Miniprotein binders against q9h3h3. Designs and how they scored, part 4

Target 1, 235 residues: q9h3h3
Amino acid sequence: EDGFTAEHLAAEAMAADMDPWLVFDARTTPATELDAWLAKYPPSQVTRYGDPGSPNSEPVGWIAVYGQGYSPNSGDVQGLQAAWEALQTSGRPITPGTLRQLAITHHVLSGKWLMHLAPGFKLDHAWAGIARAVVEGQLQVAKVSPRAKEGGRQVICVYTDDFTDRLGVLEADSAIRAAGIKCLLTYKPDVYTYLGIYRANRWHLCPTLYESRFQLGGSARGSRVLDRANNVELT

## First folded at step 3 (miniprotein)

Design A2
Fold by ESMFold2-Fast, scan of step 3:
Structure A2 (fold): chain B 235 residues (1-235), chain A 85 residues (1-85)
Amino acid sequence: as target 1 above (235 residues)
Amino acid sequence: DREELIRRFEELVREAEELLRRAEEALKRGDLETAEKLILYALWKLFRAALIAEELGDPELLRRVEELVRRAERLLEEVERLKRE
């Protein structure tokens, strides 16, 4: 883990994207079938590489729910990667603003709220709440990681279409809170993921743009949001 | 800057080769999960190297990437074979 953490994170992300996904697609499946699907595939029991004793015998990269209006758009990832190599070659400063501009130019705009939970009832309950919010139209799309053999924390990702749309990002946070989620949330644009930029990168870029903390009695939104890029409270 | 593109290409290729070497070591000790992750990461590095080779218009650099991709694919096939046992 020590000297290999960044490599393991990148390898895990790529492997998960390439392996088959278990998907509830509200565009083609009636909402009435969601509860049965959630009971069949609780993320605490679905194994990453398959196990005859689990719900899956074969590898599963992600468990996902697509909303009725969901339209996948990754943008021009190849153009983004080519421009990133050109930027590094140019000697131009690599800053959050420059990376943001590359993402805008190539329409690689999606981002996600992340929550990390230990395998068990709380994870499955949180995922069920998020999945219902997606099917009901309060969120657009979400994924949760299956259980790794090592038994570490699992991650729920709730996506938004445009990380530069602050209002849209905050609306997603509010919907997550309305679904009963009280744990720490962090927001990361997908541009960082596509370029392989994680914590401890050579450019000292922070891939986390926002943090959301639950406030039981203090906020109309149900949370306090910090803009990590500018180090300012958004409450 | 052509020199910087070549430098970045060599860096990505070196990183991919190291990842594949580590994947082979993981396979030898029976750690199939780690081997698969390292091979997939190497393939991602090689994809980026291919973009640079195309920009440079150098068929020799592209050939080097294709050779390493084939090596990575053979290792993935070995991982899948061992998983079935």
Scores: ipSAE 0.000, ipTM 0.181, lowest interface PAE 14.9, mean pLDDT 82
Fold by OpenDDE base, second read of step 4:
Structure A2 (fold): chain B 235 residues (1-235), chain A 85 residues (1-85)
Amino acid sequence: as target 1 above (235 residues)
Amino acid sequence: DREELIRRFEELVREAEELLRRAEEALKRGDLETAEKLILYALWKLFRAALIAEELGDPELLRRVEELVRRAERLLEEVERLKRE
């Protein structure tokens, strides 16, 4: 486990969210321009801080693709955070059910499939497949982290509107697999990110709700999805 | 099928070379926007060709792609230079 503390990864993600994003928006840009955009900004070459010789001269936090149906709705994140602080102060037990209820109450329902890939051709190919799926309307929105100076793995995030909609989560997994991605996928609700719930948190909450493993010769979906909370296979 | 992969590779490389040729012609005409688009599209085809070369495990095919990528990058640098002038 690369020794980046969950806190360091969180701080880096927050810093990345504040920096400029390279965005392909399918709502305003013709789909025919996607290939040129992907070639101009391959994630393995786009650098976090705009290093000399990179496609970007300025810092880039994320590279993102927005689909035609994408509507940014983050819900009431501030209300969620206030309620979370109040809950911690109350000393009441905190469970996955508690977090689910908080998320529903404040309409913070987004979640994402995550994949970690080494910089290089495989990453750029995976990203191109995902970006195409977003532009074609099979997925709504995705982002990928730029290359860090230290190297390390880059992350692709594929979002769904509602982490409580199991069918929607599974459909996104299927679309990712259809794009040719065979690596391990983990699904994390955004509510866990907003509340600072990472691996090894003090509440012993697992921030990953689902895992998807690719299967050769399996069912039409090409993956097995495990519900980690219930330890049940969904497909 | 290895033969099918090789065929696809050669097709992608041929198309990329043609796009780069057209980009050079666009540069000569002073059409920097068209040149840039053609170069970027060529790079995308070369990227796909590199995937096939990696899948085939053929270092010579990969070398051919790398040479074309370097050509495309030089053309892109030229477009960027001319846009600043």
Scores: ipSAE 0.000, ipTM 0.197, lowest interface PAE 11.8, mean pLDDT 86

Design A20
Fold by ESMFold2-Fast, scan of step 3:
Structure A20 (fold): chain B 235 residues (1-235), chain A 85 residues (1-85)
Amino acid sequence: as target 1 above (235 residues)
Amino acid sequence: DREELIRRFEELVKEAYLLLFRARMALLRGDLETAERLIREALEKLEEAARIAEELGDPELLRRVEELVRRAERLLEEVERLKRE
């Protein structure tokens, strides 16, 4: 049951990654063009598999904005996969700590803050705020899912270079909050995605490393961030 | 042995997924040569997986491979698009 659901989610995520992306690349495109691009491709209207009535007639896997300083480094994913298989065979406990060490050894360090929003004006407004923060250099890169054929919530992903760098993770959280985002945020290292670790996995791992809740009250940061793996409050 | 063939099939599909993910990452950083190489390597794995699916006579496994081949071909089209300009 859980395995089936996890496999289905992994397959859908991989299909989206492999389908074409709509990209605003601030490394080559003037920032002044962003507002027109956002108006042309609002995520609530861009369809996953294309539709003559939508902005796209062909499938779109992701809508993304790359910052001027964006330089992706996926690390040694193949080596990570081999080491993961060896770890499962070794009889060693599979814990957040052992996964962290595998990720460090193979330089698979990127991760992302996730927010899930219903299709509509609030999603489009949130995405516009995030996209502007990326183009202005406050965030490095972000993407948002297109509207699924069956409907349902869409996800905005805001990436950081290194999930083990707590300060960098917290700085990204602050920038997201400064953009006006008030919903629950969860942070997932890409290593968990590569290894197919989703909620209700057979290793009983929490699928998220960090959780951010908007702080109701006066706060310089605007949010409370919890390390869910260690149950430690970071802010 | 049907079970051994299924294990080999899943291994090849898993390898193809990882190669395509790596190809997508290479494409994102503008490394068209690496992206193309990884896509072609993934297609080789998928070709072997297709042979196993056909041998097993399982249309669902063959459909899974064909969908991944379609995804790989789309990535290759994107590489060719970026090479043109």
Scores: ipSAE 0.000, ipTM 0.219, lowest interface PAE 13.2, mean pLDDT 82
Fold by OpenDDE base, second read of step 4:
Structure A20 (fold): chain B 235 residues (1-235), chain A 85 residues (1-85)
Amino acid sequence: as target 1 above (235 residues)
Amino acid sequence: DREELIRRFEELVKEAYLLLFRARMALLRGDLETAERLIREALEKLEEAARIAEELGDPELLRRVEELVRRAERLLEEVERLKRE
């Protein structure tokens, strides 16, 4: 995927963050209503701009589910961005370690597992599994992109509180797999998103820290999680 | 201070939620002892949260705690079932 495509997808994702979200909040809504909500707003049918005949009449940026323990903590994103600008002007080398330290300093520690799926039953089924896992307290928060006019793959994002907590990242992977999802997963810290670090960036930074592959067959049933920065298998 | 109580409530609920999450992961690994410990710790947090909800007189906060308590209890029952097998 050409660098331009990655920037475009990032711009669209940022624009989507500004549009209204369809949210199921387990903190205020009984879990018994989840199935009805999922049936009303299947991600494959919810359209980005509220196309005629879609479940939504207005633009939708994301469909999201919040767990009981979900507390939005974005940290000091403004301070992070200011520090990042200062770092760029300083001419100092920028490394994954530098970004990690910036994230820690400004408490911008959230990250997400990403999966890309074609619109249809498989996507809706995967989303239902994730949404249930969130409501049941196996995951904290997740969101899925609505259907685009041109089609294309939709993305499910499953968040963790701290990308520096390897155990927490691995636990989220396990929960996703337990929900029946077998596709490729990639893990991306939100700090990379806030700083505009995408694929083919000028600093040659890989925005994906982890990759999870589900292994079908053999004695080890489960995910193989690769630390991409160190090229080490964690599981 | 009501705002402080609400903050403390949300902190306790978050902590309890994370403990229950970790407990489920321990269950998936077959570590029943760790799962039980984490669930019990979560229940302690939820008991404190319930007291705060009662003090605030907020039925929605109380509902949230009760739902998490029921989840914790169900997990504990599952752990106990698996320990007997």
Scores: ipSAE 0.006, ipTM 0.220, lowest interface PAE 10.4, mean pLDDT 87

Design A21
Fold by ESMFold2-Fast, scan of step 3:
Structure A21 (fold): chain B 235 residues (1-235), chain A 85 residues (1-85)
Amino acid sequence: as target 1 above (235 residues)
Amino acid sequence: DREELIRRFEELVLEAFRLLWRAYLALKRGDLETAERLIREALEKLEEAARIAEELGDPELLRRVEELVRRAERLLEEVERLKRE
């Protein structure tokens, strides 16, 4: 019982990636079809394992939108993993800086803005805004989790191609805000995901690089962004 | 005995799931040969798990195996698709 829930959550997360994705691919589908696709597959109604009463009868792991110019590049993940094992045995300090160096050396540069929302109108509206921004070319790619259980939050992930490009990361934040999103956002580089850097990691590293909060009272950007790794306000 | 069969079933299902996860990672990095090999190994484990589920007469255990078999088949179909393109 002590670790039973952890085993189940890990298996569920891996299964989501392996199960089918519902994809709107702007590289091959006209933008004019997006609104109908969004109406057919609202994330609050798409069920993780299928249900006669939902839009899907079969399992769905993710709902995704690919931009017209989207070109995935995972980098050298194998080289990254080998270098990570060497780093752990070397006695060299494991810091945000050393992880950044490993990521750059192995070209594992992608990252994502994350937002967590309860199932309902707000989630569906947020996802529709993000999806339109992707198809219009303001963002490159995004995905949202289907509804897995009652009361559980769903996550929207908005990807950028280079986490070391601060301006690009901030431009994505601005585009998310321009789409009407007002909730808390956190940014995580994929290198942290590949190396197992998350909340309670053994190296005591913050699992996210940036945090974005909607700013009331007005700013040109519409948000306040904090660099969590260096504890510095950027906007 | 029955208790040992249930333990063997759970071990096979977990091993198959781990093989499918490794296959998925290989697939995402473009290593189609490794992905296919691991998927086929997972299917062998699942075939053994299905025999145990049938011997135990438990339709829920058989449904769990069928779910993983369907997942393995979808990953194998994706490997075949990528080989063609």
Scores: ipSAE 0.352, ipTM 0.737, lowest interface PAE 2.0, mean pLDDT 85
Fold by OpenDDE base, second read of step 4:
Structure A21 (fold): chain B 235 residues (1-235), chain A 85 residues (1-85)
Amino acid sequence: as target 1 above (235 residues)
Amino acid sequence: DREELIRRFEELVLEAFRLLWRAYLALKRGDLETAERLIREALEKLEEAARIAEELGDPELLRRVEELVRRAERLLEEVERLKRE
């Protein structure tokens, strides 16, 4: 049952990617319009299916902000998927190292910091901080899930170009923290999403590579980042 | 067996989602032929899932299938739009 729920949540996340997005693109839209756009489309009020009284009449999969330096490069996702199918058929052992190598080979290197927040002012405020950081060039791209009918937690995703670049991953964590975000962050490579590798997968792979915990105490870096694969603190 | 039907339904829905995702990726690459093929294959899975939902008499399962069918149809419309450009 837990495996099926994980696959279902995965399918719903993929389904959201296929639905229309509300996008603020800083490459084409003046930064001065960001505040008006945030006010028009607060994530806590934007509904997944365009419910009556919501700011959206049509289904929305994601609300996103693209920075000036954002270049969509998904790599060879098709080649990645074909190689993954071949690997499964071969019966060879599948490890985090195998997935890393597949990702490198096919240039599918993007990853994201994830935060889960309840709908409301705290979510909208967190999203506004992240959106501003993207438009100001501290982050490249971020998205937030719309409000579900059931009122569940919404997710903010903050992307990095390369999950193998530890420095870039840590810089994004720092920028998120500088935006005032204090909740738990988890980092997930997109390769795990594209291959359908979620929690409780049959390969026992952890799809989360890093965790960031905010610390109120005196270390200069407002967060501790844990490498889950090696169980080592990076900060 | 009701449990077997439910399991098969969920398998079909999952397969349909995977196919639609692959179709979406094909669409983003401009591979409209592959996108269309995958969407049609997904629709076939969803038709089977709909029959199972009807057999089970579960309106919630039927609703889930209908939502996926609408998504598949929207993707197909986008493919057809891009073929005409």
Scores: ipSAE 0.170, ipTM 0.592, lowest interface PAE 1.7, mean pLDDT 87

Design A22
Fold by OpenDDE base, second read of step 4:
Structure A22 (fold): chain B 235 residues (1-235), chain A 85 residues (1-85)
Amino acid sequence: as target 1 above (235 residues)
Amino acid sequence: DREELIRRFEELVMEARLLLWRAIKALFRGDLETAERLIREALEKLEEAARIAEELGDPELLRRVEELVRRAERLLEEVERLKRE
């Protein structure tokens, strides 16, 4: 169990958000340039701190692709955090329903499908598929973590605008699968990230709302999506 | 040309999805007017896509459009609810 505490992963994620991003913005850059950009900045070779011989000379927090329809909207994260602090102080029970309500009230509704892949060709290929799907408008925005020195797994994040919109979450899963990705996917609302709710939190809240598993052998529906909160299959 | 119709269909569906997504973002910003406009524009594109699906005689394309239409209509109902509140 590589002892990266949930806190260390959180701190690293915050640090990564503060470092420069390598971005392909489909709103300003022709789609025809995507392949050249992917070739220039393969995620398996882009290093977190700009190691010698890497495509990047400077630190990179994330590699991202923005689709034509992408509009950054994080909602009222500050209001959300203040309300969360007040809620903790009140001693009221904290449930997944409470967090959902806070998210709705403060318009912090974004969420992401997450996949973890080892550095290498499979990661770069998966990222290229996702990036193409974003540029083609099947997905809106995605990011991938750069390569760490320790050679740990890299994460691809594919965002949806509303974690409460089950259909939108399922559509994103379908688009990810259509891009050729067959690994396990987990869906996490950003509200959980903003509130510091990670695995093994003191409230026993599961930060993963959905899991998607690809089935190799069966009929037309390539993935099974599990609602973890209700333990119900949605697909 | 069947291939041209299929391309146009996919283009319309993608544009509609983008519009619906932008509409959801507008809703979350409390911009109900922009949300409604974007949803209506998405519905117009989906209506054209539905006509193409019917012309192609493809039940799967029609199903895909109908699913997006139902989603757009639900979003519109929510916008209208919020405007009355």
Scores: ipSAE 0.000, ipTM 0.201, lowest interface PAE 12.3, mean pLDDT 86
Fold by ESMFold2-Fast, scan of step 3:
Structure A22 (fold): chain B 235 residues (1-235), chain A 85 residues (1-85)
Amino acid sequence: as target 1 above (235 residues)
Amino acid sequence: DREELIRRFEELVMEARLLLWRAIKALFRGDLETAERLIREALEKLEEAARIAEELGDPELLRRVEELVRRAERLLEEVERLKRE
């Protein structure tokens, strides 16, 4: 059962990545144009497959904002895949530590904070805050899904360069909270995405490394972060 | 063994899909060399899958492979376009 859900999610992600993206690229576009762009393309109104009544008549896979200092680094994904296949064939135990080592060896280090919100004002407001943090240099890059025809929650993804750099991951969380975001956040390394490992998998691996929950008052960070693998609070 | 061929076909299709997904992620990150390499590797998997679909005589399986080949070819065209800019 869970296998069917994982296949569906992979197919949806692939289709979204292949369709055109709406991008605000702060490396080439003045920050003064951001507010107009956000007003033109609110994620609650941008439709996945296009609609004459929406901002887009053609399909849109993702709505993205690239920061001024954003420099992509994909690592050796082909080498990662070959090593993963060899590991599975070897019969050796597959553990979080083994995946972490494969990711390090092949420099597939990026990861992302995820937040899921229903279409509406709260989603659009959260996205605007994240987008402004990206163009102001507090975050590197982010994207948000368009509205699906059947409804359901949309996702905002905020990327970091290195999931093994705990301080960098926590710094991104702090910047998200400073942008006014109060919902639950979960952090996932891209290595799990590239290998097709989702919440339900045969190896019982948890692809979520961290959870962040908003904390009212007391903390300078504005959040409580849990290391999911070790069940230890970091803040 | 018909059932073994079907299993091998599904494995190749899943491997090709994963390679194309990784290629799209590489394109998103601006790594055109990695994207091209992954797309070509996916096409090799799809060639083997097409051979199995022909052997099984199943037009639906062949159609599935042809759809993924078209997607791979569109991604190669995008790589070529980005190289020209």
Scores: ipSAE 0.000, ipTM 0.132, lowest interface PAE 16.8, mean pLDDT 82

Design A23
Fold by ESMFold2-Fast, scan of step 3:
Structure A23 (fold): chain B 235 residues (1-235), chain A 85 residues (1-85)
Amino acid sequence: as target 1 above (235 residues)
Amino acid sequence: DREELIRRFEELVEEAIYLLLRAKLALYRGDLETAERLIREALEKLEEAARIAEELGDPELLRRVEELVRRAERLLEEVERLKRE
């Protein structure tokens, strides 16, 4: 529908993961250095493949901030991919429930809140708010895409440890809202990303589990969260 | 009736989650007294949910309640920490 296949999107994601990342690591760097780092690497100016006119001369896959408690642990992605191939060969129905079970079995539980913003002040301001929340301990880890050569919207990803942990997902949403973010947020488990399942997949699976919309006034001053799978409002 | 107990359990858990989210928002606003009150209300709901889980004999439901209690207790610790600032 958008002219891209799942294979093309997976290849782009893999290239970004393999290229160098610009990282502020709160485990080893004092929080007092964050503002200078953010000023040096505003996401609207960092280019995907490097440019003499940008802060980077070489490719950058992602710009990331690691919280003090961050410990990289992606689970058994290789086992997940092998089980996925076996599932497809088995002829068994492929549903959200079967993918959730594969993710649990292989401990591939992380997920992320996504926001898409045009390059510019709003993107840089949103990223700065998220980065500060990570360094201050309200969020665990986040990353933002660099500016693409052809232009287009950039994405901020805010990760949680376990997509099956509803409270943890909602707590991250609250922290994002507390950081001043007002745009639409969608939540996606990483299992879909590792398996190359995006929109317009052949199984008609929706990789988005939750949507969050900002609200102002009354008792609902943070966000309205919808559980897409069960069609239930959580706030 | 088992189905009625499960429904009551889910209602209590949902109420507790909502209270904890409101408590976290109060904490971000610096309203420590409201945060503490909401956390304690959530713990009361979770105590009732734990009793239902025990009556049902379902270890998964009990595990869910224990995880939420742990989170509520961590929030109370944060409130106490911030009261000293």
Scores: ipSAE 0.000, ipTM 0.263, lowest interface PAE 14.8, mean pLDDT 82
Fold by OpenDDE base, second read of step 4:
Structure A23 (fold): chain B 235 residues (1-235), chain A 85 residues (1-85)
Amino acid sequence: as target 1 above (235 residues)
Amino acid sequence: DREELIRRFEELVEEAIYLLLRAKLALYRGDLETAERLIREALEKLEEAARIAEELGDPELLRRVEELVRRAERLLEEVERLKRE
């Protein structure tokens, strides 16, 4: 995927963040209403711009589910951005370690597992599994992109509070797998998104810290998580 | 073999329908736990059927599975509603 495609997808994601969200909040809504909500707003049918015949008449940026333990804490994103600009101006080397320290200093520690699925039953089923896992407290928060006009792949994002907590990242992978999802997962810290660090960035930084592959065959049924920074298997 | 995949698809759909019917009967008896179990088993069968429909590239088969999944989910919603009363 060409660098331009990654920037375009990022711009679309940022634009989507500004549009209204369809949210199921388990803190305020009984878990019992989840299935009715999922049936009302299947991600494969919810359209980005509220197309005629869609469940939504208005534009929708994201469909999201918030768990009981969800506490929105974005940290100091403005301070992070200012420090990043200063770092670029300084001409100092920028490494994954530098970004990790910036993230820690400004408390911008959130990250997400990402999966890309074609519109349809598999997407809606995967989303329903994730949404249930969030409401049941196995996951904290997740979101899915609505259907685009071009029929491109939709993305499910499953968040963790701290990308530096390997155990928490692995636990989320396990919960995603327990929900029946077998596709490729990639983990990206939000700090990389906030700083505009996408694929083919000028600093040659890999925005994906972890990759999870599910193996169907052999004695070891399970998820294999690769640390991409160190090229080490964690599981 | 395409014919084998179609046969397997129809078998899975038939099994899922049977499980959903049994789940309804369990609901009528007030056995919510059995109903939930049977619906979940039906959903597993329908997931496999959906994979086959996708492999076959047959939109009609996929539509049939999606309809059955919607029915199973609505039945599950009813079970969950009744568990909360």
Scores: ipSAE 0.000, ipTM 0.180, lowest interface PAE 14.5, mean pLDDT 87

Design A24
Fold by ESMFold2-Fast, scan of step 3:
Structure A24 (fold): chain B 235 residues (1-235), chain A 85 residues (1-85)
Amino acid sequence: as target 1 above (235 residues)
Amino acid sequence: DREELIRRFEELVREAEELLRRAEEALKRGDLETAERLIREALEKLEEAARIAEELGDPELLLRVRFLVWRALYLLKEVERLKRE
């Protein structure tokens, strides 16, 4: 099923990015207002296309929280696109290493931890924990998808500045675990999203760079993290 | 007609690129209202272009639209930042 699901996921992501976002911006809003905002916009109740019976009457693409230190993502996305087109026509192998070099060359370094949860109390609780960690400065920025019309799983994305900074990626994982999150986490560099690398991509690449699995143990970090590109355990 | 859809897609992309270029110029001048309006117009063109790319089933066309959407969103974030300065 080569490419089919990748095209579908890319189209959905684009539509969400283009629609309005509900944002709690800690750069301009006091942290004391967060709990009220979370109660007003629980992701299990915010509908993708609006509903008079939900918190929103108009479409919402994403629900996001910006940390106090958050700044716009840096990078030469145009240069990345040109280099990607050249790579595809060059006959050179398309591998995680080649994509990493493209990302470094064009400074497209951000990435995100992903968690997928069913709509309901557990999703809302997980999002509230992540949002508080962002506002308190343990994480930089996060977003969560609104409820789809079909009611499928929703995704929480927790961003880091630099996917090549292993310490930063692991620190974000630790903060997510400290927020009480126990589900599987996968890490995806934004360069993969920009280049359309989703499930069943035509290059047969794993769409995630890292995986984090919950591990109960007070003295441990709370999780085991695997570097899938290098096939090594980081913890 | 596939050829008509491709021509319409290219026109929408070209219009969006020009709108974003003008939005960048407005931002450099400090004209935040004009910049925001041009960015939103570009996003409307890109939404239509995305639908055509989906109909054509061409992931490369979707990626081209995606880069422009992210450029538009970046500029919109810059407008928000400058309004707070």
Scores: ipSAE 0.000, ipTM 0.197, lowest interface PAE 14.5, mean pLDDT 81

Design A25
Fold by ESMFold2-Fast, scan of step 3:
Structure A25 (fold): chain B 235 residues (1-235), chain A 85 residues (1-85)
Amino acid sequence: as target 1 above (235 residues)
Amino acid sequence: DREELIRRFEELVREAEELLRRAEEALKRGDLETAERLIREALEKLEEAARIAEELGDPELLKRVLYLVWRAFRLLLEVERLKRE
């Protein structure tokens, strides 16, 4: 079941990436149009494969907002994959440090804060807050999954351009909290996704680098951040 | 019971519209806390109305709900703007 689940999730992720996206691109669209766009495409109502009763009649893979300064850079994924195969063949230890090194060498540095919310207006409000933060320049880019027929949780992904830039990752967390988000957040580098490494892997690697929990009062940050890979409290 | 679902839908929409009207009134008075609470209550009722519209399979009913959700979000954004001044 684990093998089937992982393979099925990977296939669904690939299909979502390849299907059309609904995008608000702040590089070409005035910020004044964001509210109307959010009202037109609430993620709780946009269906994955289209439905006459939803805002979309055609499939939608992701709903995304691009900030004014957003510049896509996936790095050298092919070189990363080739180096990963060579590493596995070499018999050298596969550790978080080795993967970080491969990611840096091949410029595959992006990562994302993840939050999972039930379909509904609370999800839509959370997404609106994140989208506004992106358009206003506090975050770089974000996307949210459309509603699946099964009705499971939807995911909001908030990206940073460099997972090795700890300050940048923590600044994104602060901006998410400032947008009113209080749920659990987890941070995952895209290098783990490209290499097919997930929670239950044979190398015992933790693909989640950071975990953020809302803190009421106290710190100006608004959250407690744990470095999951090294088991170190950062706040 | 299809007839009961339609009745419940119309009741929820009417209640949400009244809550949003009261929220606009509170916003005009500068009572941001009351406005936000009323908007959240309206959104809860609209979420239930959306579920009923989906169960009935009627895209026109869902469209009516989405229009009110848009209005509610517009008011929430105005509350947030006024908090920042």
Scores: ipSAE 0.000, ipTM 0.145, lowest interface PAE 20.1, mean pLDDT 82

